# Ledger of designs, part 36: VH-VL binders against Protein RESPONSE TO ABA AND SALT 1 (RAS1)

Target 1, 230 residues: Protein RESPONSE TO ABA AND SALT 1 (RAS1), of Arabidopsis thaliana (Mouse-ear cress) (o04515)
Amino acid sequence: MPNTSSSQSFTIFVDGWLIRHRYFVEQLMCASSLDETNRISLEEQQSLVAQFLSHCLQYYQEKFASVSLAGDNVFTFFCPPWFNSYAKLILWVGDFKPSLVFKLTEVSVADLTRHQKDRISSLKSETRRKEREVMRDFALVQQSVADPPVMLAARRVGAVGMVDGEETDLEEAMEVLKAGMAAAMNNADQLRCSTVGKVVEILTPPQAIKVLRTIGQLHLRLRDRDQERA
Below, E stands for the ipSAE of ESMFold2; O stands for the ipSAE of OpenDDE; V2 stands for 0.75 times the mean of E and O plus 0.25 times the DockQ between their complexes.

## First folded at step 21 (VH-VL; framework fv_ramucirumab)

Design y1 (from x3 with heavy chain G103N; at its last look DockQ between E and O 0.75; V2 from the best seeds 0.00; counts 0 for: pae O 4.3 > 2)
Fold by ESMFold2, look of step 21:
Structure y1 (fold): chain C 230 residues (1-230), chain A 121 residues (1-121), chain B 107 residues (1-107)
Amino acid sequence: as target 1 above (230 residues)
Amino acid sequence: EVQLVQSGGGLVKPGGSLRLSCAASGFTFSRYSMNWVRQAPGKGLEWVSSISTYSSYIYYADSVEGRFTISRDNAKNSLYLQMNSLRAEDTAVYYCAREGFENSKYAMDVWGQGTMVTVSS
Amino acid sequence: DIQMTQSPSSVSASIGDRVTITCRASQGISTWLAWYQQKPGKAPKLLIYYASRLESGVPSRFSGSGSGTYFTLTISSLQAEDFAVYFCQQGNRFPWTFGGGTKVDIK
């Protein structure tokens, strides 16, 4: 259930979510540092991977609910207060770009097979295409609302009087924009979740743990108060 | 099956020390953050301390900060609370509890049986 | 610190009655709320987590609702085995805090 502000409610949710996120990152760090002889069982590795993904899914499920009810507050989700200032400069549709996971995989995993590299390359191409689709769909929404507001502003600059119905037209354009922003955010988040999931499916459990450790650590760093951390 | 078994309670004089133990069985201990919660006679529940799955994050209630030390040994499936500089107001039943994580649970789903700590002259 | 305020402090009810217990947080806690049942001489038992989700093995006559700052625990048809003290607890921010408890007595 939302409170006064959907983005404020989500920020409060994130506070509790981050506490548990730290616990999962601890487990991923420990598991990724173990040699093959002391490695936790394959079953435990698979369980850790699945539960971390489920924890991340919870974040996006709560975000989806909050964005769906945001109304005027949708703008805040594109420049979210729960990210630090550096993170805000690199956001794509309010969060990390889905294709970032491919670079994170490359730097986290040293032992990708040729077959895995080929599958990841194919997934990267698919993901880039879907990223462009999200942006094109949102650009269409922006185009559909920009002309009426721009024409209203031009009329005011041109020293013509206010015309009956102009306030209602602007309100209607803003509602279209808010709905389009919510849709773009939802589509972007779905792509984020599916891309990480598909990468994990390509990887072995030990490889997946290393990638998810890096993703989890990055998630923490994007939410640290404006402190530069190596 | 899944259980937490506590030990280490007793009677101690003010200023004394006591170590509480909590042994886990029937689940993978290192997957769970752990808590100590106390209950003074006839009173409600008061959170005391928490420790993350690998001890990187440790938290204390203000009333015990600097006097109590939470720790865990994942190899022995055991949680500990070292209690120093004990005061009369520390008299309580002490519970250990794990925080579950499946299906967004994030609540204390398994509790120990409780250990009485009495601080009295 | 987030203060958790429960009401009522006690209630006497008959078997079959509907009982509602409320819990208010001094600050927003989203859905990070749990409900526990405690019988005399026993450890607390988890009933509800994430404000509204029923713990495995808990009878369906128990339900939870709410988000933000106001939450309820409802027992739809009170049974003799439900006499106990009930506590809410927030898990949004440290320190974890509990409500003062609600004693449910069977008439």
Scores: ipSAE 0.817, ipTM 0.927, lowest interface PAE 0.8, mean pLDDT 87
Fold by OpenDDE, look of step 21:
Structure y1 (fold): chain C 230 residues (1-230), chain A 121 residues (1-121), chain B 107 residues (1-107)
Amino acid sequence: as target 1 above (230 residues)
Amino acid sequence: EVQLVQSGGGLVKPGGSLRLSCAASGFTFSRYSMNWVRQAPGKGLEWVSSISTYSSYIYYADSVEGRFTISRDNAKNSLYLQMNSLRAEDTAVYYCAREGFENSKYAMDVWGQGTMVTVSS
Amino acid sequence: DIQMTQSPSSVSASIGDRVTITCRASQGISTWLAWYQQKPGKAPKLLIYYASRLESGVPSRFSGSGSGTYFTLTISSLQAEDFAVYFCQQGNRFPWTFGGGTKVDIK
């Protein structure tokens, strides 16, 4: 069976995932509306929040599986073909920056309590710290590309061709790089998920719905190829 | 009890029209995408149409596009299928079906009892 | 459209037998596959969703597996109530499409 590249497999998944995502976004939009006719119970709101989070988690689980299990080109996920041009500008380690959730929260929720604000502020500081850690790790992986063995191999390929054994060294180096990048991406994705989860825990269900609506809409906008034509 | 109860259908001449209804109970209807699926006598299942929770996203099979209209009234917990320009090949039992989403189900987990539509001269 | 090819079209088996049904997709559908059981004169019933997840209330003798383009439904030990028609369905892209069905008959 032609080994579908990890990116191809993930793209196939995303196609179905986006259909479901649109349904969720629609529900979140309506649930967040002040229209009395669309009011749902608190229990239903909580359920909607939980289900949407599960839906989002599934996305990153599948992403991880595609990268880790298929052994395919993790590099594609750093410049995903399923993102539009705008999305590519705001990419941080393959997706949105975790701390963006705080900006989205600020825009989406006008009635935060002082206690909530304090908790969010604390969480924001922690999240930013963790972002820096992820970036450092990622930078270390990138620097490994400039390691002498890789550079020597690259120079030889350009000049005389690779000597027996050097090709293996280069391949090994590339595998290490891929593994490192995959790990960094996974850490970033975990941070994304955890940050959203923690924000939701601070918020009431109605507030959470507003934030998740915004996040959901953003995801659609980042993946919508038709917006590039508009 | 979670259930879908269907009504409508019957015998119609080619070129005629019918309206199918599906009444939901036992669950929050407005939270679920709904589908129509049909089955010709002695044949397999064929997806007909889908409608999202608040009708923002609607899809049709090519075989019914332009002739059938799916709609819903969340206030009445009801799903509808308006069928126009009916053809002999539209003869089938029609099912309404809920698309579940809990635990990443994304499959049709609740079905109506079915309604027979016969198109004959 | 994604075509779903189900095999076999029919199978005769005895109570206690292991029965395996396969479904192939013309394109990759990841794990967006469901299995349904339909008895004569009744609406379909969901058995498996997301390729391998068992629907609530469905006996554990039913199991699903597969990803991409190849999927299987297995009944580990066929019971009297399992004689029915089974359908696979892809939910990756509209239009939704079903397999042709597999009739499980008593031998």
Scores: ipSAE 0.030, ipTM 0.654, lowest interface PAE 4.3, mean pLDDT 87
ESMFold2 (binder alone), look of step 21: mean pLDDT 94; pTM 0.961

Design y2 (from x3 with heavy chain S104T; at its last fold request DockQ between E and O 0.75; V2 from the best seeds 0.84)
Fold by OpenDDE, fold request of step 24:
Structure y2 (fold): chain C 230 residues (1-230), chain A 121 residues (1-121), chain B 107 residues (1-107)
Amino acid sequence: as target 1 above (230 residues)
Amino acid sequence: EVQLVQSGGGLVKPGGSLRLSCAASGFTFSRYSMNWVRQAPGKGLEWVSSISTYSSYIYYADSVEGRFTISRDNAKNSLYLQMNSLRAEDTAVYYCAREGFEGTKYAMDVWGQGTMVTVSS
Amino acid sequence: DIQMTQSPSSVSASIGDRVTITCRASQGISTWLAWYQQKPGKAPKLLIYYASRLESGVPSRFSGSGSGTYFTLTISSLQAEDFAVYFCQQGNRFPWTFGGGTKVDIK
């Protein structure tokens, strides 16, 4: 039975998730339209925002679960085969950079109040600070690949087999590395979710819908392989 | 009360056409993707078609593709299934069902009462 | 298409019995699995979604478990109203597909 590589659990999940994601993006598109025929109540807008956020949260929860529980290879998420070349250019710790949300907000919302701008500015500063923290931690993990057990293994590639005990040491080192990467990715994902949530809290429902539309569309674009053919 | 009320169906000859309707009430219809599921007499459930909230995404089972058309009118809170070129194998009770999204449910949580379609010569 | 194999096709049980129904997918579907109950002449009713989440209003004696390709519906203590046909359904990829159903009969 082909060992369905542990890396497939999240990918499989995402297939189903994307179906619903498209539905949400469709709703967000319609809700953000100037067409009066598609106007939904404020309550419905708030509901749409909340449900979309829940939808996004599910994505990251399952991402975490796939690594921590299902045993998916965390390394795959740092070079995701499901992302197109464009997506790979903007990847930060396995996904889009949290602070990108601010740029998307700027592009999506033209009528921000002064108060909103001030709040967004403050949030942006905080988010960037947290991004730096995540990057520091991630950098430490990356540097751990130079630890003796890993380096010894690398040096012995093509040479005489690993000495007794070295294999165990390498395995342990790899587990530490994986755990570190998983932790960094989780922290990054949490920052992504929290940043989007906080931005939405600053915005009116109509404004939030515009931003979420853009985020949703971006996510689809990152996975669209058809753009590679152009 | 959240409900789906179905109408249409009946007896039709092979090659004939029928239109099924499903009227939604008690919820915001335009926020839900909708499905048609059928069940032949004494058989299991078979998914037929699905349509997204604003009809941008439509899917069909291979068995009905090219013959059936799913559509919706959000202003009328109504789902439709136009069935053309009906075959004996299409004989079934047809159900409309919404896919819930609350709490990331993404399952068919509300069903119509079903409509019998009989294709017989 | 993803094939859903449900077992057993039928089970006879007594009130108070523990009943277990299994569903196997031909390929991984993560947790995109729902369980439905159908009584004679009635529409299906959602019991479990996302493999293990209980639908609102469904008795706690119903539970779902599993991920990937193997799933289980359990009725911890069968009640008189539980005699019905049960279906699993995958919602991972189109076309949606159902299991063949399991009839729970009274012994």
Scores: ipSAE 0.900, ipTM 0.968, lowest interface PAE 0.4, mean pLDDT 92
Fold by ESMFold2, fold request of step 24:
Structure y2 (fold): chain C 230 residues (1-230), chain A 121 residues (1-121), chain B 107 residues (1-107)
Amino acid sequence: as target 1 above (230 residues)
Amino acid sequence: EVQLVQSGGGLVKPGGSLRLSCAASGFTFSRYSMNWVRQAPGKGLEWVSSISTYSSYIYYADSVEGRFTISRDNAKNSLYLQMNSLRAEDTAVYYCAREGFEGTKYAMDVWGQGTMVTVSS
Amino acid sequence: DIQMTQSPSSVSASIGDRVTITCRASQGISTWLAWYQQKPGKAPKLLIYYASRLESGVPSRFSGSGSGTYFTLTISSLQAEDFAVYFCQQGNRFPWTFGGGTKVDIK
């Protein structure tokens, strides 16, 4: 009964989520800046990491629910209003590219062991392959709309308006496209979550704190309406 | 035992000042954003102010902005509310409350016992 | 500001009754809704967070539902200790706002 689109509902969710996101980033910034004598316990570091990941998972769980109910609104999730204009220029399937996390790890952590580097390198290759698979699968869905019978039906609706059957074919093609877009988004988000989780699994708690701080700060810069931030 | 213990409060004349304190124990104070919520006698709950985990984000209700200052000292596990230029309509029981985060809770899950502030000419 | 309108303002009920309390937001708040119970002379106590999730130690006879602008708190079988005032609160955007409260009285 609320007269609100699925994308508008998700935008509203994000407003409250960002308030708590700022609190986590503040904690991550403080934890990453403390020296050895003032550092919080490993137990507290593990708790902070786990809860920040739970916070991020909440975001994608709510996004999944919103995309599942989107219908015609699924197109808006690919150019989402909860990202600022800068962020929209660099999005991949409506959100950050999963392999970005490797660049963020590289700039955030200086003390990776050789074993960690090898595991990250393998994960990076796997992630890039899966990124290509997401794009390939989505491209195949897009082709279903370009089939000549569908395009002929669309042209007839515009020209005549009384040709039955062809309007139904266009509606069916649009439903296939909507479902394919939703599936592409869900697959992309699963890859995003999996990639961050696997990177954190490779890292020690102090290393994870630094990476998650950088990820969290970037999310604020890309989602914040404040263009005047220093 | 997770606990918030309040102190301060009392009687004050209009235009006066008071400082409320809220001491945390049994949990890691710096992990929680903190709130002040007040309740006038016989009335409902009114949010007053919030402060983030390390004080970078501070918010006030319009009715108190410019007169009240929220602060925290994480080393002392303590939350404060400095109330200046007090008015009769500030008369209320004042509660401190933490906002929980476990399980993405994001609701005020631990409250202090309340302290009465009476502003009377 | 997001106004929270709570109804009814009071209800008279017997032990074992089913009680439903409604909370409406003037603007969408997604699922950023909590329910609190307050007994005379005591601080509020969290019952439900995220519209429908039960706080630890709260009896399972309490349940919450809703999203967007319309929310309910249900007590499936009222007990003696449930006579109190109940408040909803939105946590979507500042200022945090509470409903006016619902007093549940014994009849």
Scores: ipSAE 0.845, ipTM 0.944, lowest interface PAE 0.7, mean pLDDT 88
ESMFold2, look of step 21: ipSAE 0.830; ipTM 0.939
ESMFold2 (binder alone), look of step 21: mean pLDDT 93; pTM 0.954
OpenDDE, look of step 21: ipSAE 0.867; ipTM 0.955
ESMFold2, look of step 22: ipSAE 0.842; ipTM 0.942
ESMFold2 (binder alone), look of step 22: mean pLDDT 93; pTM 0.954
OpenDDE, look of step 22: ipSAE 0.860; ipTM 0.948
ESMFold2, fold request of step 24: ipSAE 0.839, 0.837; ipTM 0.942, 0.941
ESMFold2 (binder alone), fold request of step 24: mean pLDDT 93, 93, 93; pTM 0.954, 0.952, 0.953
OpenDDE, fold request of step 24: ipSAE 0.895, 0.143; ipTM 0.966, 0.711

Design y3 (from x3 with heavy chain G100A; at its last look DockQ between E and O 0.89; V2 from the best seeds 0.85)
Fold by ESMFold2, look of step 21:
Structure y3 (fold): chain C 230 residues (1-230), chain A 121 residues (1-121), chain B 107 residues (1-107)
Amino acid sequence: as target 1 above (230 residues)
Amino acid sequence: EVQLVQSGGGLVKPGGSLRLSCAASGFTFSRYSMNWVRQAPGKGLEWVSSISTYSSYIYYADSVEGRFTISRDNAKNSLYLQMNSLRAEDTAVYYCAREAFEGSKYAMDVWGQGTMVTVSS
Amino acid sequence: DIQMTQSPSSVSASIGDRVTITCRASQGISTWLAWYQQKPGKAPKLLIYYASRLESGVPSRFSGSGSGTYFTLTISSLQAEDFAVYFCQQGNRFPWTFGGGTKVDIK
């Protein structure tokens, strides 16, 4: 039997990743506090920023590997079980919208210079353009699956009898859709990582720690259990 | 350079208590989660307890929960294990070990020299 | 708890031999597996992390492979200093658990 546990394998990866994620958030919270006794040097702040970004990159690298493996349903990654029900309502291509980082920066950092604000504004415009490109490219894949010849073959499979080749047409259409979904998710994830990286480049290490703390805390909150029956 | 130096340990009667210490040097202690791992004579390794970088997350093996308390003092670069209600089966060499985060390692890359704890009547 | 089963429990080998040690997890652990070497009277030493990545300063004759529930440690050409006990350890979820160990002896 084919090993269809790629999404289960990624969920298992996330369990271990999340343990270390909590430890990073703990460090980011302490590094951003006003308590001088817990302050780390500038060199350690830069190291913490780099390590947290590497930690997040590991998550997306493992996600991409899991999405790319045979026998896994890409649809699970668009409605991922490692997010709570509320988080699933606001996802963009299976995860946070890249441009969310700009709002998180605004609420986390009180001391942006005019130069930093201008650079962030330019990046925000570029990021929104790239977000539209991701959606456009995926829409083209969806259109190719909905072409009339394929839909006519699908209707015939459901009526009166079977004609050789029609099941193959459906299978080919599903394979195209799965490949297109995987490509859309990869492009979205690359934009997520690139956007956060570019924001961090604009910021000082103390500012970056505050933004990354907020990002890390959000990751934890959106994996909290649903509170409806607590 | 980078090292963990352990102290404490010794011979204790069943029901007694001991406090193990582990002093870190050569690295920024608050950047690492810490573990206690024990090894009974002639046996394999058994994880005992873990503590996160700033003590917000603490875990114990079932065999020691309620009897052992892990703690750390980042200002003193020190890790501790308070062991109460000791039993003969707690007899082991106890190691402290740090979990490294650099390069997404997430493994115990530096270990103390080990401290023998003997529980016998 | 995730049980880690190592095979073999011991192996007798000569310098230059290829040695392979297997570690099986009772549940999936993705790639959250480390390998340690322990010599008599010494603390364990990290060899491999994340299933297949070599720790700094560890000779390239050591390699790790696997994911999920099946993992291997390979020593491509055994050296005199490699006679030791080897342990695998999962770091996917608490409690952390170790394999029972594999003793590599000179024959």
Scores: ipSAE 0.809, ipTM 0.923, lowest interface PAE 0.8, mean pLDDT 87
Fold by OpenDDE, look of step 21:
Structure y3 (fold): chain C 230 residues (1-230), chain A 121 residues (1-121), chain B 107 residues (1-107)
Amino acid sequence: as target 1 above (230 residues)
Amino acid sequence: EVQLVQSGGGLVKPGGSLRLSCAASGFTFSRYSMNWVRQAPGKGLEWVSSISTYSSYIYYADSVEGRFTISRDNAKNSLYLQMNSLRAEDTAVYYCAREAFEGSKYAMDVWGQGTMVTVSS
Amino acid sequence: DIQMTQSPSSVSASIGDRVTITCRASQGISTWLAWYQQKPGKAPKLLIYYASRLESGVPSRFSGSGSGTYFTLTISSLQAEDFAVYFCQQGNRFPWTFGGGTKVDIK
């Protein structure tokens, strides 16, 4: 059986994941509504928040596992086929930018306390710093492609063919690149998860539900191919 | 104790109708997606229908599409299956089942005791 | 629809035996697979979820493995209470589909 590529395997996972994601988003939508009929206890709200975060974490864990096994297909995760055209415009290292969570928080929660605002501001600064670090690392990995040994090998392939040993050098260079790219992706995903988690820790359960609703909806919008037809 | 208690079912003629009920207790019913699964005598399990927590997402097996209706009343902690235009091949024990969402289970972890539906002339 | 092919349809074994049941999917389902045990006249019971995770309260002699299209349920040492019918179920795409079942009988 043709070995399903890592990206294809991940896509298959996401199909199942999205079914449950929709269920969570539905719950978040209802829990965030002002309708008294949909009011859930504080404990239930906390539980919903925790479960949704776990659900999101599962996504990135599976992504990491797929990326780690991707080999030559690691590059597909930087321009994922499971994202729609709109998503591709806003992609940062294969997904949404971590600092986007702050904007979503601002839009979703109108009743932040001064203390919460201060904490969020501090977290935002830290997150942006870490984003820059991820970008620097990513840039270094990209620059390695232009290293003289790789460039020489590439030039020779176009001319007389590769000499014995050069092919191995190129392969090694590609492996290093792949490993670096995978690492950068993982770091970015960790930052995403961490940022969302830390924001939720600052918020009350009702506030957290509003933010997570928005995040959940965004994920659906980024993956929904049918919205491109509308 | 977490449990699902089923009621309804029985003997019906072809073309007839039945309504199955499933009462939930011991957990927050409104937080769980629910399923109906059936098993013909001496046969395997067949998924029939699913409904999300607030009924925004409903799915049916092709074999029952257009004839069966899944619904829920969260205020009453109850799941329903309205079965219309029943056929002999619908004869089975019907189970209601909770779909778990904790710890990435996403499987049916709680089942009702089952209700027998017999369609015969 | 995703077809689930379960094998064998039946197996006779003795107490203490290792029993292995296989489930194949017609297409990739990642790890969206569950295993159920059903005893006569009873509702199914969840054993394994997410292909390899043991449900709470299920004995450790049960284990699941696999990903993609090939999955296995293993009972490391069969006990008297394990004589039952076992089903796999895919949860990747609707409609949910079950394997045909495997009856584990006493030899």
Scores: ipSAE 0.874, ipTM 0.957, lowest interface PAE 0.5, mean pLDDT 91
ESMFold2 (binder alone), look of step 21: mean pLDDT 93; pTM 0.954

